VHH binders against O-glycoside alpha-1,2-mannosyltransferase homolog 6 (omh6). Designs and how they scored, part 13

Target 1, 298 residues: O-glycoside alpha-1,2-mannosyltransferase homolog 6 (omh6), of Schizosaccharomyces pombe (q9p4x2)
Amino acid sequence: MYFLILFSSNAELGEVLRTMRSVEDRFNKRFHYPWTFYGMDEFTEYFMSTTSTIASGHCEYGTKGITYTNHLQFILTISYLVHWDLSQVKPLVENNRLYQQRADALAQENLSYVYSPLFHSFQDWVVRSLLYHPQLEYDYVWRIEPGLKLVCEEKKDIFSTFKDSDIVFTNHVCERKHSGIYAMEEAIEEYKILNTQGDFSNIWVYSNNYTYCKYWPFNEILSLKQIRHNQTYTNLINYLLGSGGTYYHRWTESDILSAAFGVLRARANHMESVGFFLNDDVHYCPETIPYTGRCACL
Below, E stands for the ipSAE of ESMFold2; O stands for the ipSAE of OpenDDE; V2 stands for 0.75 times the mean of E and O plus 0.25 times the DockQ between their complexes.

## First folded at step 4 (VHH)

Design s22 (from s01 with V106H E109K F111P; framework vhh_enristomig)
Fold by ESMFold2-Fast, scan of step 4:
Structure s22 (fold): chain B 298 residues (1-298), chain A 124 residues (1-124)
Amino acid sequence: as target 1 above (298 residues)
Amino acid sequence: EVQLLESGGGEVQPGGSLRLSCAASGFTFSSYAISWYRQAPGKQREWVSTITSGGSTYYAESVKGRFTISRDNAKNTLYLQMSSLRAEDTAVYYCAKDFSWRGYSHLSKYPDYWGQGTLVTVKP
């Protein structure tokens, strides 16, 4: 299963088309898996016709509205989502002073997203709503970010390498632990104290005192069946997000999922054969090129 | 306090050229993708062009080959050079900050900050 999460259907069309051509050429023309598009606005007829022309499988289009109004104010408009509580967002927006103070402090730690309440709402929505959404009727989903370019030919069905005990296929990114991550570690430790019957032994498998490695969310395959059917995982996610951590501590979906997957007792695997570039800045080139197909790496 | 201030709009004849500027303040300009949008009378606001923090440029199909987006990070200024202008280019042009830095959503219809706009009128 594929899906693309778009902040805007109109602004991202050109990038989506280039990404789709890359994925179709390198992989999906052989397997015909469907594409699902999620956008913050309704998709145009032009968007739907051009994307469906490139796709070798069928295309599905879903939209959830997210609107931003004036400076640090915003309105998140979503419907049919059982676990999303818009009341938590309202108090965070109303406390502009605290939000701005934390933004200024975290900006000095070189975080790329410190000044966007809309981006923080999007992180929250993905983790507690999108991954549980009734429209995602699939056991496995491959998230592909607009701007992603696959650079290696993938001849095997990568979904068939995903075992029942696997939760995620992705690459890792390691960076210095920012102050917001310490707040998440504290919240998780508090959750453990309150929930002594859980197994939390692998909750920060890549963490250490100075660096933090996390699953890279812009090219990943997730097992939705593992995520959706674990109430302990769902309770942890709701506890973490209920604190406003995406707003006050700038937790991203990658931060939250990388921590919380330990609760599922499932394996995380690397997408080592999948070479890619994202825009001009991020790249990964597999070392086992002779056995992964042709690669056009730089 | 984030501010985006557009300038350079005006009246021009078909086939003419205009250069729009957007002066940015209150954020680290060089770290963000910045976009141009426009809104014609009675129509929805539409995306025109984006330039990423790394300098990659993207254009709506209707303006590709006629418009050029650029940035001057030393001056915290975004530009849109418009050439071969048509009557259908008549709109208020808005500068907009993407809510993503160098990555995740550098192209977005819902930016986190907008300028006040500058009017471009193409009339014979």
Scores: ipSAE 0.005, ipTM 0.211, lowest interface PAE 11.0, mean pLDDT 69

Design s23 (from s01 with Y104F V106K Y110H; framework vhh_enristomig)
Fold by ESMFold2-Fast, scan of step 4:
Formats: sequence, C-alpha cells, structure tokens
Structure s23 (fold): chain B 298 residues (1-298), chain A 124 residues (1-124)
Amino acid sequence: as target 1 above (298 residues)
Amino acid sequence: EVQLLESGGGEVQPGGSLRLSCAASGFTFSSYAISWYRQAPGKQREWVSTITSGGSTYYAESVKGRFTISRDNAKNTLYLQMSSLRAEDTAVYYCAKDFSWRGFSKLSEHFDYWGQGTLVTVKP
C-alpha cells in the first residue's frame, strides 16, 4: 500500500546508501515499508545487493525498460512504454531548431538546465513513471531524493498521519515568472476549453506576488491512487506531457504535478514534523521539536 | 573531489580540425552522462553536445555533422572531435558532469562539476 521511492543511478549509490541509512534509522526500521528504485538505465548487481542489505523492507528495482514474466506484466509493460519511449525524445531535441531557439530564450531569462536533453527527458520520464509504471501498484509513495537526510526521529507512521491527502509536502520552490510559466498557464486554459468534464479552479499555487510557487518534489508523499485512478488528474497531466513543454518550456515534474494539484484543488498538507536537509542546499527544522536530543538541526 | 580537466584547445584556421579531451576523476565515469558546453566572447554559455552512459549522443543544431562526441570509459576520458571549424566556433569549451537526469533543479545556474575550460580560437 505504501512505499519509499528514489529515482537514481548506479553513479549515485554512495548518496543513496547514506539517504537510506538516515531514513531507516529515523523512520523506516519501525515500519519496514518497501523501497523502490527507478533508473533511466539498468541497475548493477552491486547496487541491488548493497541497497537490499541496508533496507529493513523489500527492495524493488525498475527502469524505463521492464522485464515481464507473464501475460499481465507484458500488457503493463506495453502500456508504460506507449507513454514514454526514447525514440519520441529525439525528434524533439536532435536537429530541432525550435528546441534550440527556446533553450536560448529561456537561458536569457536566467533559467537553469535549458540546454540539457537529459534534464528534459528525466522530467518527462518521472511523471510518466508515477502515472503508468507497472511496478508502482501502491496507493501512496514517499518521494525521496538521493542526498536527502532525515534529521529528527519520527516514531509515528507518516503515511497513516496524512491519510486522505493528495499530496504531503515539505517545501515550496518559488520561481520568478518566465516564458515557460506563461506557456503552462496558456496550455491549462487551452485544456479547459477543449475539456468541459473537469472542475477547474484557479491555479493559486502559480501566483504569489509575481512569483511562481510549486511543491518541492525531493521530499513529499503523493497519492498514486488519486493521480492514477482519477481521470481528471490523468487527462490533464497527459495533456501537459503531450504538449512537449518539458522540452520547449523546461517544465519540471514539479511544474506539471503542481499545476494539476492547483487546478484541481488537491488536498495538500504540510509534513511539518519531518526535519531534513538535502546536501548543503536545503535545510528544514520543525517548528516544534518534541525531543531535541534526537534532532541534528543547524 | 570530483575533477574535470579539459585540454586540446588552440589556434586553427577556418575549415581545420581539433580534438578536445576531458579527463575525469573522483566518480564512476562510466555511469554518468557528460556534456560539452562553450562560451564565446561576449556571449552566454551554450550547450554543444552530450553523451549518455549508454553511448547515445545529442548535438546542438549549429554543430551537428561537424562535431563528434565520444567517450573511453577505460581511460575516464571524454572527447570532442571538431571538424570544419568556423569563426563562430571560437569559444572556451567546458566539460560538465551532467546531474540533470537526477531531476534536481537549483535556483542558480551553477553546475557543481565544471572543468577549467580550454580555449579554441578559429582565426581567419
């Protein structure tokens, strides 16, 4: 029903192991939730054996390519692949003047990673994996980035605490508006005109004193049940993915998912008791700490 | 700890060729995508080419058909073979370890593992 997910690579094994040790020590050794590792490329035996040794729960490993052992798994694999394939990426990037022109324009607006085909394909792949990957058969997923460390002991079951949430977030990222955000707003308005089935509300998450704010994706819980089995979410997210906006407008996974959550007024809650840091870049200490001797805050 | 050292730049006439190298250390080279970027005088940095861990290659429109990116995993070295060089190819060329596939987006445009760069000058 519940699992921990990391999008990672063989090269990040050291960071993955440090993250796992922290999460196991602070939380998961009590609950034994499974770990799922997803990579754009196949994981090595060393990666799988080493991570399995640290985990208190079961470990699963997935990639863009999936091995099937029966008819149902074959059908699920084909379903996943029709929603993402590397051959679909090359026409959007390779020898594409629009891609280069848009990248140059966004670079002039001081936006990062605009020249990286791998950044764009990763964003697309993460969203499609959350929607369609056959191994993601759980109701909820706790998305954790390699390099993240929990700094406070958490004795309660976080998944149970936030039951009925569509998203449980730990942070917001607020960017100044740029042409890519205006393109997202335009795409959403176009979708509303073309699809009258949904109940579309204002996208308040995208407006804050001329600043775009979105859910920070590197420590959050998502209801896979909601985004996979609610056609209103699935249809909007697929429309946004199908636009090529991850390539032409540098939309991130968080841009796409936060747009859907905002437009559809998702039940969003703050994971306020979870202290963490991600490398030296992001640091959060809870407002109230029940036992300060178990927290390694700044 | 991660280091990238570019070499192979120099002066060349239009239509000439150069081979750039990037020697990597401090990480498992074969597992990462590595990219070439360049910055011309008075211009912003631009992406040139990427090679993935699996060997797939991608090129900027302006260099496609003239530049070839390759890697030697046994030597932890990235190469850029440049041919049919033009005056507009004059730039400092940088090698970058690509964390972009990770999905981590920082507020800054800084890449943690930029090399020192190597200057290519195409003199008419």
Scores: ipSAE 0.013, ipTM 0.288, lowest interface PAE 7.9, mean pLDDT 75

Design s24 (from s01 with Y104H F111M Y113V; framework vhh_enristomig)
Fold by ESMFold2-Fast, scan of step 4:
Structure s24 (fold): chain B 298 residues (1-298), chain A 124 residues (1-124)
Amino acid sequence: as target 1 above (298 residues)
Amino acid sequence: EVQLLESGGGEVQPGGSLRLSCAASGFTFSSYAISWYRQAPGKQREWVSTITSGGSTYYAESVKGRFTISRDNAKNTLYLQMSSLRAEDTAVYYCAKDFSWRGHSVLSEYMDVWGQGTLVTVKP
């Protein structure tokens, strides 16, 4: 099973609708894959009604363990199996002396450390949702960020094309050592010492040592089967989440998942045919591909 | 149309003051953290200051105590009040919007909208 996943909020509805119109027009109206929307808070009836009107497949809506559908009569499912409790995390980012000391230390290095508490919790929640949410029973997800626009017609089923991949991404970014990504190299090395002394990955994230590179975080396909049912991936991702690096070291979803995929030699592939903008800023225009059709890359 | 437009740059003497403005349009200004960046000739772009949607302010160590960031949500305008200017402050100053309403990043790759820039020259 394949689906499009979008982590969002009621406040982002305008961006969500623009993104959905683009993805539906260029790709999904042909394949009718379902959309799944996950938010920190419950979605409004207006959000659900408006998004379901645009979608060519069915829509599912979820929030930190509570999931419901809009196309069938509302079914509320409360999950006690998902192992995240955002209330336990709040003390780490609010009124925690260690967190405040870390923020002060980074400020001395010409950096603002603190994202809003919602952002820190949201990054942690996204990764935990990908690992554990009981409603995510699909094999693959296409992770799409609000504000993304597809600019090329995609006539191929991208899911089928990359069905044997662990991750499919459009490009990658490499940050400077002091750009606010701290302790990841140390965490990876500590994990290896405790669990394996195995070979370094041949992937760009971890060739000879940690490269500070990660996949571009807003347009990727992920194998949920590998992340959820491969204990090697699950153990490393849980180790990284348990370190608190999302809260103390500004790690994002892409930092954590890129580290796991790089260290464990994931089957990684490039989406060369998928042209896109992100909020009219990020632009990738593929070379002319006969099955893609004309691209609006002007 | 989503855009940011800086103004208020110019020439000042060392120790002088200058106020920069950034006019925003095409998005819900009050919902996002907005930052100032600067780029001196031949140097990389560096973060200067951020103000969150809630009004919290953050400053680069080099400008702390000399610069003040503020916002007027009713006018969709961001300000940077610069005082005690030094030759080292000479740069093109850019206004930038965080991609997400959820956060306030100082990493330029998380900025989705940039202004054209306004030049500040501190003459010796």
Scores: ipSAE 0.000, ipTM 0.153, lowest interface PAE 14.8, mean pLDDT 71

Design s25 (from s01 with Y104W V106E E109K F111S; framework vhh_enristomig)
Fold by ESMFold2-Fast, scan of step 4:
Structure s25 (fold): chain B 298 residues (1-298), chain A 124 residues (1-124)
Amino acid sequence: as target 1 above (298 residues)
Amino acid sequence: EVQLLESGGGEVQPGGSLRLSCAASGFTFSSYAISWYRQAPGKQREWVSTITSGGSTYYAESVKGRFTISRDNAKNTLYLQMSSLRAEDTAVYYCAKDFSWRGWSELSKYSDYWGQGTLVTVKP
């Protein structure tokens, strides 16, 4: 089973509706896949009624908070992330010498949001929600960012086209390596010593001594059946989350998932036929359109 | 382009009160969580309080019950009401544009957007 996911808030309703209209018109009105909305604050009746009116499939709404049922309960106690709330991360940031010293060092490396517990908590929460949220029972999720517009009519079922992929990406983000990325590379090497699973030669899509490239998370399809029900993926991602690296090293959702997919030789495919704009900043026009429909690409 | 201007700092006796303000421009204020941070002389910058776009508030344990964060979206202004001030509250207080649900815009930044700061001195 397949669904579309948006992390958003009541304040973003206008952008959410515009994105939904685009996705519904270009693709989903033909296939009726459900939408799931996740937010830090409770969604209003107005948010729920207006989004459900646009959707051709059913809509589900979730707020902050996740529950673990396995041996991971004690790990959650250390990170205080049983329910997503800034108060749950106090021991990792408040009066924590490493967190505070790392903030100054990473600010000098020109990394954004180094002092923001909210930003770091959100990155951690998104990954944990993808692994464990009890309402996410589907096999695949299409992660969509508010502001995204599909620019070509897509007549084929994109989910079935990429059947058995672990990740279907639309772009890469390439950045200068900061000290937190070297820390992740070190954590992966330590994981290798403790476990003999995975291929540790390819942590990133591309890397050298100074730069690395990772999957762009704001328009991608992820296999939930792999990251939830494949012990190899689950163990590595939990190892990275359990290290507190989201807080100490400022690892983002994309850093963690891209590293796991790289180490485990994920079946990664490019969503070549899907044209899109994210506002005016990111834009992709397909070179060829095998399932030709109407386009507003240029 | 993003601009933040803090005001309201000054000298106060222990147990006193101050109200800080932060005037914001250059972004859609209502869509972002906005935070207060502080930096004492010779110390690292530390988080004080956050208010989300939906109005949820969060506080560092050291200020909980003494400080109140609030926002006025119509005026693009953030507030911090400080009471029961202690010597350890002496710091430069900074307003910062924090997180929004538009994740791509956050990851495209090269630096944090901070104000100039406002000095609070709690002097016995």
Scores: ipSAE 0.458, ipTM 0.766, lowest interface PAE 2.8, mean pLDDT 78

Design s26 (from s01 with S100T R102K V106I S108A E109K F111S; framework vhh_enristomig)
Fold by ESMFold2-Fast, scan of step 4:
Structure s26 (fold): chain B 298 residues (1-298), chain A 124 residues (1-124)
Amino acid sequence: as target 1 above (298 residues)
Amino acid sequence: EVQLLESGGGEVQPGGSLRLSCAASGFTFSSYAISWYRQAPGKQREWVSTITSGGSTYYAESVKGRFTISRDNAKNTLYLQMSSLRAEDTAVYYCAKDFTWKGYSILAKYSDYWGQGTLVTVKP
């Protein structure tokens, strides 16, 4: 069971529609996989109606009528809308001074959004949604960012092609090292001391130790089966979330997931045949362009 | 060029009220979450409140129930209505362009956009 996922908001509807048109035209009109939209605010009827009109498969929306709880009590239960009550976030309530001091240090390293609880809560929320959302009962999810455009026709079922993968990536990022990444390395080392050592061989995150690289999350396939039903993955990800590192160290959802995949030696494969653009940020054109497919790579 | 200009600060007695405004230009105001932050002399910058593009509001525990954030997208203006002011609310208040649920964290080359600030002094 496979589906396509977007984390989005009502304000991004224009980008969402353009992305959906591209994905439907290049891939999904052949396979009719469902779309799932997750937002921290409730989606409007206009958003739901418009996106459902474009989709060739079923659409579901993660905000209406859904409640989340965090057993570590870092956030309040969201009773109807998926929105954080940031006044109750444990790092902000119990360690606000530490949060502010860490934010000042990270700002000096030229990192964006270091003071933003909304940014940090979004990172935490994405990871928790992948782990805990009650409607996510699928084996694999293709995660797609609003603004993404597929530029080559993909006639094969990409989910079936990569069915044995834990993660299928389209890009990786080895950005400038900073204090937050060093804190991730320390958290991983602490976890290994407290738990059984795993196989840490991975080309992007680990060779002999942490590489400080991560998978680009805006066009990737993740095994929900592994992160939800494999206790080793679930325990490590919960340990990282429980540290408050999204707040104290500006860890992104990709930092957390990539670290977990690296530590646990995930089966990681490159989605080489899928050409895409994300605005002006990332362009990828396949090295071998399929003769029977249409590509607009220029 | 993103510009944020705060106004409405001043001196007020404990228990008083004050309304801050932030006039924004150089970006599509209605598409972004916008936040209020504050910094007391010699202290770290702290988050006060956020309003999302969808209108959801969030508050720091220390100001919840006393402050109300709102936005006027037609005027590209953010507001913070402050009531029941306390001595510890004394700070320079900053308006900031926050993010839109789009992940910029992967590309750590962008800086936050901040206004120049407006001073609020609560005199006992």
Scores: ipSAE 0.499, ipTM 0.786, lowest interface PAE 2.1, mean pLDDT 75

Design s27 (from s01 with S100P E109K F111T; framework vhh_enristomig; at its last look DockQ between E and O 0.43; V2 from the best seeds 0.00; counts 0 for: pae O 8.5 > 2, unsure alone 63.2 < 65, grease 24.6 > 24.2, SAP .697 > .668)
Fold by OpenDDE, look of step 5:
Structure s27 (fold): chain B 298 residues (1-298), chain A 124 residues (1-124)
Amino acid sequence: as target 1 above (298 residues)
Amino acid sequence: EVQLLESGGGEVQPGGSLRLSCAASGFTFSSYAISWYRQAPGKQREWVSTITSGGSTYYAESVKGRFTISRDNAKNTLYLQMSSLRAEDTAVYYCAKDFPWRGYSVLSKYTDYWGQGTLVTVKP
């Protein structure tokens, strides 16, 4: 019902192992939740054997498994693999001129990835995979960035806490007023016109009075059940994707999901007891909460 | 500080071959996908090829079968072997640092680096 997911590749095995060790030691050794690994490259037997040895639960390995040369081929292939309904998605490949034009504009901001169809497609794939991928049948997912370390012992079942609420996602790490979400305003405005039944008043308000919060998927839980089975969520996300969000705009997976959660006022929490370290800029130690667990914070 | 320095450009006849190099520094080279782009005079910059941290390679349709991207992590160097060059391949070729390809390991501060480019001219 629950799983921990790492987006990784064979080249990141060392980081993955360190991450897994920390997560197992701090949390999962008590609960044995399964690990799911996703990567653009096929996982080697060595990767699978090594990670499986560390995991206290079973491990699943999913691969994009395609080579990509253009948007259409990629989308069609992925659609086939995950059985996406493309009828609700605008063909993004029909306007390569626009794509290039937008990319050129964004490149002026010194963004190197803007010309990368692979990156844009990957972002699209991530979002859609979370929604529709057949291998992701779990109700809840704890997304963990390779290289991330849990630094505090967590004895309570975080998933259970999540399950007992109507929380859709955790926003433990977010950037307030991120420029990316502002770039989505035009698409959101268009969506509002098309969907008059929704409440779009102050669409950037999250739980806990967070506004314009773009969460970063370094360490977060998503309620896939609530997202996948909610037509309002899927409609909005599909619209944003279909509008060329990841291709014609600077939008990333995080931007799209953040916008969707904001527009729909999804409930969120911060996993306040979960200390973690990714790097000097991205880390959290539960300093303001009474905590009796073992911590190794910086 | 992230630095990318392209080299190997020059003039070549149609049907000829050329090998470009990109020397990288200031980051863990092996952890990132890295790509070639090109911009012809008066045209928009376009993606040419990418090699992931895991070694997977991708090519634009226009260069597929003719160009080969590779990397030497020990030397922090990206390569582009170009063969069967055509006039339309004339462009400034740029090396760009991409993402770690970890699913999302995208921090804007690590994703906006270009080299200065190296000119490739294909003409009789």
Scores: ipSAE 0.010, ipTM 0.288, lowest interface PAE 8.5, mean pLDDT 75
Fold by ESMFold2-Fast, scan of step 4:
Structure s27 (fold): chain B 298 residues (1-298), chain A 124 residues (1-124)
Amino acid sequence: as target 1 above (298 residues)
Amino acid sequence: EVQLLESGGGEVQPGGSLRLSCAASGFTFSSYAISWYRQAPGKQREWVSTITSGGSTYYAESVKGRFTISRDNAKNTLYLQMSSLRAEDTAVYYCAKDFPWRGYSVLSKYTDYWGQGTLVTVKP
């Protein structure tokens, strides 16, 4: 089973609807895959009604680890493994001298949100939700960010094209290594001493002493089934999450997952036919435009 | 250009009250979590309180029950009502455009912004 996932809020409904219209028109109206929406706060009836009207498949909504459908006569799913709340992170950030000292150091490296419990808990929660969410029948998830617009008609089923992949990516992002990234590399080296499975010489998609490249998480497909049922993935990711590095080293969801994919030599494929824009910041045009498809790429 | 301007700080005696305000401009205020942080003399910056775009409120344990965060989206203004003030509440208080609970906000276009701060001094 395949589904589309979107993290957003009631305040961003307009942006969500524009993204959904492009995805439905260019791809999903042919396949009727379900949408799942996740937010920090409960979605309003207006949000659920308007998104369900645009979607060609069914819609599910989730907040703080609880998942429910747009037909709310009964609760279908509660996540017992991923019950997220700011109170869960209080011991890591309140009265914690180490956290505050590292946040000050990371701020000097011009990193955003280094003091934000909200930011750090989101990174941790997304990774844990991908590992432990109770919808076990879902084989693949397509992560789509609000503000994304598909610009080429895709008549082929993208999920079926890459059915043996652990990750299907659209983009890499390359950044300067900050002190937290060196800390992750050290943590993985320490993990290697106790656990020998993986290629610890090639942690990142690409890196040198100053730069590292990782999978861009805002338009990608992940094999939830393959990742969740592989003890090697779950052991490494749990080790990284258990270190508190999202809090002490400002690790993002992309840092953690891309490092695990690199170490474990994930089966990665590129979505070469999927053209998109994201809020005028990222623009990708496929090299080959099929003669039966519409494309507004220039 | 994103701008945040704090006001309402001053001197107060222990047990007193103050109301801080933060006037925001240059972004869609209603779409973001907005937070109060503080930095006491000789200490690191610490989180105080957050109000989400949906209106959910969260507080550091040290201020819970004494401080109330609120927002007025029509006026693009954040408030912090402080009561039962203690000497340890002495700090420069900062308003911040915080993480909106979506991954894309980590990119530079959506970086956090801080005001200049407003000083609160609790003197016996």
Scores: ipSAE 0.654, ipTM 0.857, lowest interface PAE 1.1, mean pLDDT 80
Fold by ESMFold2, look of step 5:
Structure s27 (fold): chain B 298 residues (1-298), chain A 124 residues (1-124)
Amino acid sequence: as target 1 above (298 residues)
Amino acid sequence: EVQLLESGGGEVQPGGSLRLSCAASGFTFSSYAISWYRQAPGKQREWVSTITSGGSTYYAESVKGRFTISRDNAKNTLYLQMSSLRAEDTAVYYCAKDFPWRGYSVLSKYTDYWGQGTLVTVKP
């Protein structure tokens, strides 16, 4: 089964509804896939009742749960926090000379949120916990964020086109490598000394000495089946998270996941038929005009 | 044109109290976590406290029990009530629009928004 996943807060209800209307109109009214919602705080009854009336499938709202560890059953082999909680990050950033030294260096590279425990803990939580959340036990999820607007009708069930080997179904963005990215590359070089499974020659979608390209984390379809049951993925993720690089090197969840998918030689299906805008900042128009659907792509 | 304007700093004796304010404009204040940071002379900037859009509060261990963060979404204002002040609390305090719970943040090099700061001096 498939889920549409949306990260949000109660204060964003208006934008959430606009995003949901566009996804329902352009795609989901024909397929009735369920929605799941996650946020930093409990959702209000008003948020839940309002979003439920717009959805054509059932809605699930992220609940705070029990923290899991590596010693749980073999199905739950990743140590993860089931709910997001900034309080568990405090020891990693407070009175931590290495963290503060790294944050100053990263700030000189004009990177955002380098001092923010909230930023670092979100990146860690997505990779370590969210993708293993009990509510997301099905094979695939479509990650969507408030502010996204599908602008072309998609009549084909995108999920029906997936092959068992598919892991990522998205587009990419390219950025200049910062010192934290070089640190990730060094960590992966260390990792491969002990581990020969995987393709370590192409950890990014594309890269050279100064630039790397990674998958978009705000409109993507992921195979949870592969993520949860692929030992090569799991071993690499545990190594990277164990290094503390989400805190000391400002690694984003997109950095970590993109590198891991590269090591797996993951098949990425580019989302060429799905036109979308995000907050008027990102515009992606399909190069092949949808033959059977309406498309409002400028 | 995001703006964050801190105020309320000043000189205080040890054990004293101050209330810092941060007036915010140019963004939907209620949708964001907002944080206080501080930077003492010769030291690196450090996190002090965060309040989420839903009102959950978090504190650095060095200030827990002494500082209280709060927000008034109707007035787009963040507060930090500081009590039992110590010499080590002397710093410039900054209000910051914190991380918006978004993967989208990876696309923007201008996602940090900081105030100009307000100086808090606790006399030795």
Scores: ipSAE 0.684, ipTM 0.884, lowest interface PAE 1.2, mean pLDDT 78
ESMFold2 (binder alone), look of step 5: mean pLDDT 78; pTM 0.794

